# VHH binders against b0bn94, part 23

Target 1, 137 residues: b0bn94
Amino acid sequence: AEVQQLRVQEAVDAMVKSVERENIRKMQGLMFRCSANCCEDNQASMQQVHQCIERCHAPLAQAQALVTSELERFQDRLARCTMHCNDKAKDSMDAGSKELQVKRQLDSCVAKCVDDHMHLIPTMTKKIKESLSSIGK
Key: E = the ipSAE of ESMFold2; O = the ipSAE of OpenDDE; V2 = 0.75 times the mean of E and O plus 0.25 times the DockQ between their complexes.

## First folded at step 19 (VHH; framework vhh_7nfr_2)

Design v2 (at its last look DockQ between E and O 0.66; V2 from the best seeds 0.00; counts 0 for: pae E 2.1 > 2)
Fold by OpenDDE, look of step 19:
Structure v2 (fold): chain B 137 residues (1-137), chain A 127 residues (1-127)
Amino acid sequence: as target 1 above (137 residues)
Amino acid sequence: QVQLQESGGGLVQPGGSLRLSCAASGFTFSRYAMSWVRQAPGEGREWVSYISSSGSRTYYAKSVKGRFTIARDNVKNTLYLLMDSLKSDDTAVYYCARGPFHYEWSSGKYTFTFDYWGQGTQVTVSS
């Protein structure tokens, strides 16, 4: 189980790093430059400057929320799959199956869950990047 | 340090109800998904229920679906498990666990594991 968890973790981590490099990092740069520009308005009140900075931060916040939402959807599907594996294992045990056999079946089931969901990551990544590209436009 | 402390376990008759609580400290509770996991005598650990960081998403094992309700109070840093219509098969040590999913934006770290556990609370359902 730990091996399977690591596989998913590494795959998702790689995806997020890609999104960060190609999309989020650029948005961060824009946010900082925008905020810096807000601070250059010598006629603005403190409140106006603060509001300006908040507006500058909005796209990045939206981007992060979008990525988080997509990850949650992915995680939700994976969690459901894994929990179903657990349910099957319990049913097998209740039916009188040997513990070792049930364990093997559970491991196999979880492995399949991981494999199936890892195959979804490229499509998910594409969707995320496309959505991020439309933010602020 | 991260700490999880379960409470509310005890002895109940079949058909009875219990409410478990998990007090969390040492981390920003509202940023983490949380779970309940139980272990019956001689059995492996069973993932009982999951709740997202915001509480908007919940999931249950088939064995407890319709009887158990997972909830959280992010202001009080507390996780709950409402257990109704308890059965003898619900007898187990119940653990509060952080996870299994988390992404930290500040560090870019993604985790897919139950990284912290409480000590557990005993639930016994017997006539």
Scores: ipSAE 0.216, ipTM 0.600, lowest interface PAE 2.0, mean pLDDT 90
Fold by ESMFold2, look of step 19:
Structure v2 (fold): chain B 137 residues (1-137), chain A 127 residues (1-127)
Amino acid sequence: as target 1 above (137 residues)
Amino acid sequence: QVQLQESGGGLVQPGGSLRLSCAASGFTFSRYAMSWVRQAPGEGREWVSYISSSGSRTYYAKSVKGRFTIARDNVKNTLYLLMDSLKSDDTAVYYCARGPFHYEWSSGKYTFTFDYWGQGTQVTVSS
């Protein structure tokens, strides 16, 4: 079970770092340059400058929300799969199976959950990057 | 300091209902999935229900599906478990737990298991 934890940790971290480095960081740079330009308008009122800056931040906020939403969806799906594993383990215990046998069955089931969902990470990453590319268009 | 405090347990007759509450503090509650986990006398812990950070997705163990309802109020930072049609098998200490599965952007850490637990509240179903 610690092996499965490490596998998921490493894969999710790598995906997030890839999206941050390749997409999010570039958007953050654009947001700061946009905001700086808002402050250079000497004809604007205080409220107009604040609203200008708010508009500059919207694409980055939308991008961050998108990534968070997709990651939470992935996590929820893994939780659902793992709960089904716990159901099967409970069924085995109720049927009289020994603790060690039940633990082995549970560990195998969770490993399969992780394997199945790990295979979806490349597709999730592609979807995220495509969605990020459409923000602000 | 993360704190989770359960309440609402008690003694009920079979077929009865209870509503458990869990007050959360010391973290941004709306960013975390939450769970209820129970432990019956002489048994291990059983994951009974899960709710996503927004509350939009809920999952239940087969043993309680259709009888229990998990809910959350992200304004009041409170997690709930509505328990209907209670059976003697539901007798247990019920724990509010944070997680599982959370990615923290600031640390880069992904938590695969339950990282914080409440003190538990006793639910006893007997005639």
Scores: ipSAE 0.494, ipTM 0.789, lowest interface PAE 2.1, mean pLDDT 87
ESMFold2 (binder alone), look of step 19: mean pLDDT 83; pTM 0.829

Design v3 (at its last look DockQ between E and O 0.12; V2 from the best seeds 0.00; counts 0 for: pae O 5.7 > 2, placed apart)
Fold by ESMFold2, look of step 19:
Structure v3 (fold): chain B 137 residues (1-137), chain A 127 residues (1-127)
Amino acid sequence: as target 1 above (137 residues)
Amino acid sequence: QVQLQESGGGLVQPGGSLRLSCAASGFTFSRYAMSWVRQAPGEGREWVSYISSSGSRTYYAKSVKGRFTIARDNVKNTLYLLMDSLKSDDTAVYYCARGPFYYEWSSGKFTMTFDYWGQGTQVTVSS
């Protein structure tokens, strides 16, 4: 519930901050310097400058898409796990189990979902950083 | 301002079919996973179905699997629930809800819950 929400939120935020600090921020700096260089060509048309700048932004956009895709996959896996917990809780209620017992079982099931997925975050982080390292090569 | 508006509910006979729609506005719809949740009279809310932001991944509660289909149109910013083989136990107010689980780059927010809900549309399966 609320404690599991805080645990996941803190872990994902720490991972994103790590990726931003180590990879994304550097790419953003390169993007802005690249864009500034586009503006220094006095012979370029307005359209040519715009297209130059668009090319400079592509690596950062690709990087953000990769991180977003991995976060969405993590989110989808966790959602499926918790929906399964809800199905089990409903089955127990329909079978006549007491509401307090069912709530305790549901809370335990969700906690296991969170624990299992929290243990996957280091591997997900490594995969993201490896994928980001290939951008701009 | 996030807005979710359901429509398409009504009275149907057992074994009938119905299509619910949910119009979304005030946010980038294609970036969020969406769900349908229902509430029968006197009962708590039940998570019915889930669809990923792209629409490529779906999941259904055991009680509706094989009878309901969730879909989305990210061009029209609309979420759908196709309900077939309806039975009396499906009688409920149906809500579209944003989530669960999202991460917003600009705010750093991540949640495990549904953060926005529609007003609901009534589905009644009777006699």
Scores: ipSAE 0.221, ipTM 0.609, lowest interface PAE 4.0, mean pLDDT 84
Fold by OpenDDE, look of step 19:
Structure v3 (fold): chain B 137 residues (1-137), chain A 127 residues (1-127)
Amino acid sequence: as target 1 above (137 residues)
Amino acid sequence: QVQLQESGGGLVQPGGSLRLSCAASGFTFSRYAMSWVRQAPGEGREWVSYISSSGSRTYYAKSVKGRFTIARDNVKNTLYLLMDSLKSDDTAVYYCARGPFYYEWSSGKFTMTFDYWGQGTQVTVSS
């Protein structure tokens, strides 16, 4: 079970790093340059400069919300899967199954959950990156 | 390093209310689901409530459903547990935990697995 946890965590971390490097970092750069340009307008009022900077920040904020939402969905889905495994295990125990047998079944169920969700990560990553690429356009 | 620190526990009468807080640090709080877990005297740890990373999803143990409310503030890196209509059976040490990520068999019980825990805060419900 611990090994399964590590597998998922490493895969998610790798995905996040990839998204940060290929998409978020670029968006950050754009935001900073945009904001810098706002500050160069010496004819603008304080309010106008602030509004300009807020507009510059909007794409990055949207990007962060999108990534967070996708990660949340993934995590929730995995959690629900493992919860179902636990419920099945409890039901088996209540039915009089042997402890060792139930343990093996639980481990197998959790392993399957992890495997199935890990297989979703590349597709999820692609979707995220495509969505991020469309932000601000 | 990852740190979780619970607070807000205490002594209350049956029917009373408490609000627990958990201060998180050392990691990106908004990226992780969080849970409350409790341990009564002589009993194993029992999962109480789960909240997704953004807070959009919440789950509760049957024993606390309708009475407890889990919440989080990702700006303040804080997890909350609002406990209403408290019962004597709610007496326990309450832990803040990061996760769950999976379930496992441990010490004769099926339990959720978490990677980090706080030190816990004592909640005592007594007349």
Scores: ipSAE 0.021, ipTM 0.291, lowest interface PAE 5.7, mean pLDDT 87
ESMFold2 (binder alone), look of step 19: mean pLDDT 82; pTM 0.818

Design v4 (at its last fold request DockQ between E and O 0.63; V2 from the best seeds 0.00; counts 0 for: pae E 2.3 > 2)
Fold by ESMFold2, look of step 19:
Structure v4 (fold): chain B 137 residues (1-137), chain A 127 residues (1-127)
Amino acid sequence: as target 1 above (137 residues)
Amino acid sequence: QVQLQESGGGLVQPGGSLRLSCAASGFTFSRYAMSWVRQAPGEGREWVSYISSSGGRTYYAKSVKGRFTIARDNVKNTLYLLMDSLKSDDTAVYYCARGPFYYEWSSGKYTMTFDYWGQGTQVTVSS
């Protein structure tokens, strides 16, 4: 379980950092420059300045929500796969298999769930980056 | 300090219903997937149900699918398990658990297990 956790942790963290460096950080810089420009209008009311700043933050908020949503989808798929592993383990136990053998079968099934889903990370990364590139258009 | 406190257990007859509640505190409840896990006397823990952080996805063990419903209220920070058509096999201590499978952005840690558990609430199905 610890080795599978490290594998997933490194893969997901690398993906998140890649998206942050290539897409999110640029959007954050633009957000701050946009916000600063809102403050330069001496004729704007307080409400107008607040609304201007809120509009500047919208693309970054959308981007962050998109990445979070894709991660939650990935996590939910892992949970579904693991629940099926637990069903199989319970079926084996009910059929009289030894507890240690069932535990090892369960661990192997979960490891396969992790392997299969980790192979999807490159595709998920491409989808995220394509979606991020369209924000603000 | 993460805390999970279950309630709503009790003695019911076969075919009866119960609603379990789990009050959550010490963390941002709406950011975490939650689960119910049960343990019958002398047995290991069984993952019974899962609900995504938003509540939009739910999964159930085959043994309870169609009879149990997991739900959450992210305003009240409360997790629920509605149990219908109870059987003697459902007799167990039911635990509220946080997780599994979530990524913590600030630490870069990915958790693949249940990291916090409640004290449990006893459900007994017999006549």
Scores: ipSAE 0.576, ipTM 0.813, lowest interface PAE 1.6, mean pLDDT 88
Fold by OpenDDE, fold request of step 23:
Structure v4 (fold): chain B 137 residues (1-137), chain A 127 residues (1-127)
Amino acid sequence: as target 1 above (137 residues)
Amino acid sequence: QVQLQESGGGLVQPGGSLRLSCAASGFTFSRYAMSWVRQAPGEGREWVSYISSSGGRTYYAKSVKGRFTIARDNVKNTLYLLMDSLKSDDTAVYYCARGPFYYEWSSGKYTMTFDYWGQGTQVTVSS
């Protein structure tokens, strides 16, 4: 089970790193430049400058929230699947099955969960990137 | 510096209720999914309940579904487990665990493991 979890973890991590590199990092740059421009207005009050900076940060915050939301949905699906596997394992144990047998069944179940969810990652990635591209427009 | 501290365990009769709490510190609590895991003597760990970072999604093991309620207060950095209709089979050490799924933007870290655990609190259900 640990090996399977590592597989999907690495896959999702790779996806997030891709999104960070291709989308989030660019948004960060825009945010910093925007904020710097806010600070160059010597006629603005402190409050106005802060409000300007907050506006500059809004797209990035929205982007991060969107990615987090998509990840959470993915994680929740995987969690449900994995918990169902654990439920089955518990049922098997309660029915008198041997520990080794239950472990094998659990591993198989979790493997299937991971496989099924890894197949969703490309589509999820595409959706995330498309959504991120629309932020700020 | 991440710390999880469980409390609220004790001895109760079958049919009784308990409320477990887990005080979290050393990290941005609201950004992490949290879980309760229990372990009875001589048995393996059982994943009892899961709650998403926002608290909007909760899931339960079949063995506790309908009886237990997981909740969180992200302002107080506290995780809860409301346990009703307790059974003898619920006797175990209950652990608060961070995870198994979260992403930390500040570090760029994504994980699918329970990376931090509390010391646990004993729950004993007996006549």
Scores: ipSAE 0.281, ipTM 0.629, lowest interface PAE 1.8, mean pLDDT 91
ESMFold2 (binder alone), look of step 19: mean pLDDT 82; pTM 0.820
OpenDDE, look of step 19: ipSAE 0.097; ipTM 0.528
ESMFold2, look of step 20: ipSAE 0.487; ipTM 0.780
ESMFold2 (binder alone), look of step 20: mean pLDDT 82; pTM 0.816
OpenDDE, look of step 20: ipSAE 0.021; ipTM 0.343
ESMFold2, fold request of step 23: ipSAE 0.444, 0.326, 0.334; ipTM 0.753, 0.694, 0.694
ESMFold2 (binder alone), fold request of step 23: mean pLDDT 82, 82, 82; pTM 0.813, 0.817, 0.816
OpenDDE, fold request of step 23: ipSAE 0.023, 0.020; ipTM 0.318, 0.331

Design v5 (at its last look DockQ between E and O 0.15; V2 from the best seeds 0.00; counts 0 for: pae O 3.9 > 2, placed apart)
Fold by ESMFold2, look of step 19:
Structure v5 (fold): chain B 137 residues (1-137), chain A 127 residues (1-127)
Amino acid sequence: as target 1 above (137 residues)
Amino acid sequence: QVQLQESGGGLVQPGGSLRLSCAASGFTFSRYAMSWVRQAPGEGREWVSYISSSGSRTYYAKSVKGRFTIARDNVKNTLYLLMDSLKSDDTAVYYCARGPFYYEWSSGKYTMVFDYWGQGTQVTVSS
């Protein structure tokens, strides 16, 4: 489970860093410039400036929520796959299989879950970047 | 400091119902998937149910599907397990656990194991 944890951690971290560097950081810069422009209106009330700034933050918040939502979908599918592995391991134990053999089968099942879901990361990354490009349009 | 505290266990007749609660503190509860895990006397721990951080997706072990319901209240930072049609085989200590499979935005870390557990609450089903 430790080696599978490292595989997933490195892949997801690399994907999130790529999305942050290529897409989210640019949106953060736009948010700050937009907010600065809100402060240029010398005739605006305090409330109007605050509301203007709040509107400037919306695209970045939407972008972060989108990435979080996609990560949650990925996480949930992995969890379901792993729970299925646990059910199969319990069935094998109940049927009298040796504990060491059951553990090896469980570990193999979890590794397959990870392998299958790791293959989804490039597609998930592409979907995220496409969706982020449409924010604010 | 992360704390998970279960309650609501007790003695119940076969066919009865119980609702377990788990109070969470010391972390942003709504960012983490949560699970219920149980341990019968003399046995290893068994993953019972899973709920996503938002509560939108739930999964159940084959042994409890259709009888148990996992739920969460992200405002009250509380995890629930609603247990119906209880059987003797459900006798166990029930733990709430944080995880698995969550991403922490502030640290950039992804975790696929249960990293925090409660002390457990005893559920006993006997006739």
Scores: ipSAE 0.338, ipTM 0.697, lowest interface PAE 3.1, mean pLDDT 85
Fold by OpenDDE, look of step 19:
Structure v5 (fold): chain B 137 residues (1-137), chain A 127 residues (1-127)
Amino acid sequence: as target 1 above (137 residues)
Amino acid sequence: QVQLQESGGGLVQPGGSLRLSCAASGFTFSRYAMSWVRQAPGEGREWVSYISSSGSRTYYAKSVKGRFTIARDNVKNTLYLLMDSLKSDDTAVYYCARGPFYYEWSSGKYTMVFDYWGQGTQVTVSS
């Protein structure tokens, strides 16, 4: 079972790293440069500079919220899948099935959950990256 | 390194309330779902409550539903469990756990699998 957890975790981590490198990092750079530019306006008031910096930060904040939301949905879906596996196992035990048989069925069910969700990661990644690319435009 | 530290446990009378806290460090807290798990004396670990990474989704065990509330503060990297209308059967060590990631059958018990646990905090409900 540990191998299944490791598989999905590694896949998600790889996706996050990819998104960070290809999208988030660039947005961070833009935010910093934008903010720096705000600070160079010697005619602006403190309030104006603050508002300018807040505008510079908005795209990155939106980007982070988007990524978090997508990861949450993914994790929640996977959790629900494995919870259903557990419920089925419990029902089988309550029905008098042998423990070893139930364990095998549970392991198989969880493995399927992991496999199915891992297959979703490339599509999810693509969607995230496309959405991020449209932010600030 | 990943660390989870529970606090807020204690002795309360039936019908009383407690608030547990879990301080998280060593990882990006806002990226992970979190759960509370408890273990009563002589019993296996029992899942209590789940909260998604952003806090938008919550789940509860049937035994605590309507009485317990799970919450989180991603700015403070803290997980909470508000426990109302406490019963003697709620007596247990309560653990903060990162996850779940999957379920498995182990030692005659169905359990959620988590990758990290706190040391736990004792909750005792007694008159």
Scores: ipSAE 0.022, ipTM 0.403, lowest interface PAE 3.9, mean pLDDT 88
ESMFold2 (binder alone), look of step 19: mean pLDDT 81; pTM 0.806

Design v6 (at its last look DockQ between E and O 0.60; V2 from the best seeds 0.00; counts 0 for: pae E 2.6 > 2)
Fold by ESMFold2, look of step 19:
Structure v6 (fold): chain B 137 residues (1-137), chain A 127 residues (1-127)
Amino acid sequence: as target 1 above (137 residues)
Amino acid sequence: QVQLQESGGGLVQPGGSLRLSCAASGFTFSKYAMSWVRQAPGEGREWVSYISRSGDRTYYAKSVKGRFTIARDNVKNTLYLLMDSLKSDDTAVYYCARGPFYYEWSSGKYTMTFDYWGQGTQVTVSS
């Protein structure tokens, strides 16, 4: 349990940091410069300035939502894989296997789920970066 | 403080239907995937169903697929389990559980476990 949790933590954190450095940080910089320009119009009303700033934040908000959505899909796939492991463990218990053997089989199945899904992270990262390009012009 | 309160359990005949509810409080419900887990007498816990935080992805254990439906209402902070075609093997205490498999952005922590549980609601299927 602790070993598989740490493995996923490290892999997801590395992916998030990569996307932040290469894509999100640039979009954040653009958002702040855009917002600052909204404040330069001395003929705009208070509400017009606030609306201008809100528009400047929209691309970054959309990008962050996209990253969150893709990470959720990864989490959901891992959950489905682990639920299948629980099905196999139940089948083994119903067939009369000892609890210790069933526990070892379950742990191995979960470890394979993690291994397989960690292999998908490069593809997920590529998909995220491609999708972010369509937002940031 | 995180609270999960199940309701809707009871005695039903085989082939009957039942709807379980779980009221959530003390956390931002829409940020977390949720699950139903059951424990039959003398058995270990069985992960029955999973729903993503938005509700657009759901998964089911083989034993209940096609008969049970998980749903959530992120406005009312409520998790549901709609149970149809109930069988004697479905007799168990049903727990609402938060998680698993979520990434906490503020701490950078990934969690593969159920970190909060309700007290459970009894479902009994017998004649």
Scores: ipSAE 0.406, ipTM 0.726, lowest interface PAE 2.6, mean pLDDT 86
Fold by OpenDDE, look of step 19:
Structure v6 (fold): chain B 137 residues (1-137), chain A 127 residues (1-127)
Amino acid sequence: as target 1 above (137 residues)
Amino acid sequence: QVQLQESGGGLVQPGGSLRLSCAASGFTFSKYAMSWVRQAPGEGREWVSYISRSGDRTYYAKSVKGRFTIARDNVKNTLYLLMDSLKSDDTAVYYCARGPFYYEWSSGKYTMTFDYWGQGTQVTVSS
C-alpha cells in the first residue's frame, strides 16, 4: 500500500511542480512587479497603496485556489476509492476470509485505485493549465 | 509543533451516543483535511471518516455511515465526531489524524498520508 501511495504522490507532485513552473511562478512575478509599481505612486494614500497591492495579489490567489480546488476533487475521488477498498476488506473479514487473503485483496484494490487515478492526471493538468492561462485576461 | 488531542470517549450502552472532539494546534487548521481513524482490539486501523478543509465534503466508512457525523469548526480549530446508535463493534480507540491529502503552497509540499495523529480516546460500547 505504501508503494502505491508513493506512486500517485510522486505523480501529483510532479504535476504540481510543472504547474508551478509554467504558470504560478510567472503569476508571482507579475504580482510582485505590480505591487512594486503600487509603491511608486507618491501621490497615493496609504489606503490606496494597500488596495492597489491587494488587487495585484488577486490573480495569484485565484490561481492557487483553482489548483487547490482541482487537487481536492482529485483527492476526493481517490479517498472514496480507497475507503471503498477498506469496506470490501472489512466485509471479507466479516465473511470469514483469512487475513492474508484479505490483505492481498486490499492491496490489489488500492493498486487499482492508484492506477485509475494516475491516468486522470494528464487531463487534469491540461485543464488546470488552460484555466490558469485565462486568469487575469 | 503540530498537536492533536482527542477527548469525549467513554463507556456507553448499545444504542447510546457520544461526541468526540479533537483540539488542533501548531498549524493552520483550516488548510488541512482531517480524519477519524479507529482501532479495535486485535484489529487493524480503520479509516472511519474524512472531512475536507472547508467541511463541504465528508466521507464515511460503510460500517458507520448513517450513524456517525464528522464536523469541524475552523474558528475553534476543533474536529468533531458525532456517534449515534453505537454498537458493540464500535468499541475502539479513536484517533484524530491530519490528512491524508493536502498541499502547502508555502513549502511546495504535497502529502497523501496521515502525517499527524493524536493519542487517541477510548470508546467502549457495552451493556
Scores: ipSAE 0.447, ipTM 0.733, lowest interface PAE 1.2, mean pLDDT 92
ESMFold2 (binder alone), look of step 19: mean pLDDT 82; pTM 0.812

## First folded at step 20 (VHH; framework vhh_7nfr_2)

Design w1 (at its last look DockQ between E and O 0.04; V2 from the best seeds 0.00; counts 0 for: pae O 6.5 > 2, placed apart)
Fold by OpenDDE, look of step 20:
Structure w1 (fold): chain B 137 residues (1-137), chain A 127 residues (1-127)
Amino acid sequence: as target 1 above (137 residues)
Amino acid sequence: QVQLQESGGGLVQPGGSLRLSCAASGFTFSSYAMSWVRQAPGEGREWVSYISRSGGRTYYAKSVKGRFTIARDNVKNTLYLLMDSLKSDDTAVYYCARGPFYYEWSSGKYTMTFDYWGQGTQVTVSS
């Protein structure tokens, strides 16, 4: 089960790195440059500068929320699947199955959960990137 | 000097409610977005809620959405957090923070950075 968790975690990490490199990093750069420009206006009041900076970081905040939301949704779905595996295992034990047999079934069930959900990652990645690309426009 | 002072924390039973306040001074309160951040024992700080300078935009962490409400009074220079349906997992020190000002990827997650913090107020949810 731990090995299976590592598999999906590695895949998710790779997706996050891709999103960071292709989308978030660029957004961060824009935010910093935007904020710097706000600070260069010597005629602006303190309030105006603060408002300007606030506008600069809004897209990145939205991006963070979006990525987090998608990841949470994915994790919740996977968690529900594995929880179902656990429930089945308990049921088997209650039915008098041998512990080793139940363990094997559980491992198999979890492996299937991971496999099934890993197939969703590319689609999820695409969705995230598309959504991020629309932020700030 | 910038000062943020939280109040309103305490001990409450699960399902109970609390209202936190943050008194701000030393800066133009209405010019800054504000946030609540909490830290549970042995855990890192977790962003809870955000409110824009005008109060027109609010955001919540998934863990508190639907239960907590952030508000502000720019005339009184005060930030509020209304906490309903409190859970044991809500036990933490709650901080008032000015910002965020920028975001970074760290420790496997994106993190908001704030420039000023209050001293925090303890919230304990226990039966």
Scores: ipSAE 0.020, ipTM 0.277, lowest interface PAE 6.5, mean pLDDT 87
Fold by ESMFold2, look of step 20:
Structure w1 (fold): chain B 137 residues (1-137), chain A 127 residues (1-127)
Amino acid sequence: as target 1 above (137 residues)
Amino acid sequence: QVQLQESGGGLVQPGGSLRLSCAASGFTFSSYAMSWVRQAPGEGREWVSYISRSGGRTYYAKSVKGRFTIARDNVKNTLYLLMDSLKSDDTAVYYCARGPFYYEWSSGKYTMTFDYWGQGTQVTVSS
């Protein structure tokens, strides 16, 4: 279970870092420069400055929401797979299997869940980057 | 301070219904998936149900599927478990738990476990 936690941690972190460095960080820089320009408009009212700044934040907010949504989908799929593993482990315990055997079965089942879902990360990353390109300038 | 407080447990006859509530405070409730976990006397903890942060996806253990319904109210910061067709095997302490499976942006950590638990509420179904 601890080794599977580390595998997923490293893969998700690598994907997030890739998307952050290649796409999101540039959007954040643009957002701050855009916002600074809003503050330099000599004729804008306070309300107009706030609206200007809010529009500057929209692309970054949308990008972050896309990444969050794809991570949630990945997380939900992994949760479903792992819950099924727990069902199997309970069935084995109720049938009288030895605790060590049940733990090995559970660990193997969770490892398979992680293997299967780790293979989804490249396609998830590609989908995120394609979606972000529709936001980019 | 993260706090989870369950309520609504009690004694129920077989075939009866019960609704559990869990009040959440000290964190942004709508940012986290939530779960119900139960522990029967002399047994380990059993993951009963899962709900995504928005409430749009729900999953159930085989033992409760079709009888239990998980729900959340992200305005009131409350998690629910509606239990129908209760049977003696459902007798347990029921815990509200945060998680599993979330990525925390501030720390860069991905967690596959439950990190916060309530104190539990007893549900007893008479044999």
Scores: ipSAE 0.450, ipTM 0.747, lowest interface PAE 2.5, mean pLDDT 86
ESMFold2 (binder alone), look of step 20: mean pLDDT 82; pTM 0.815

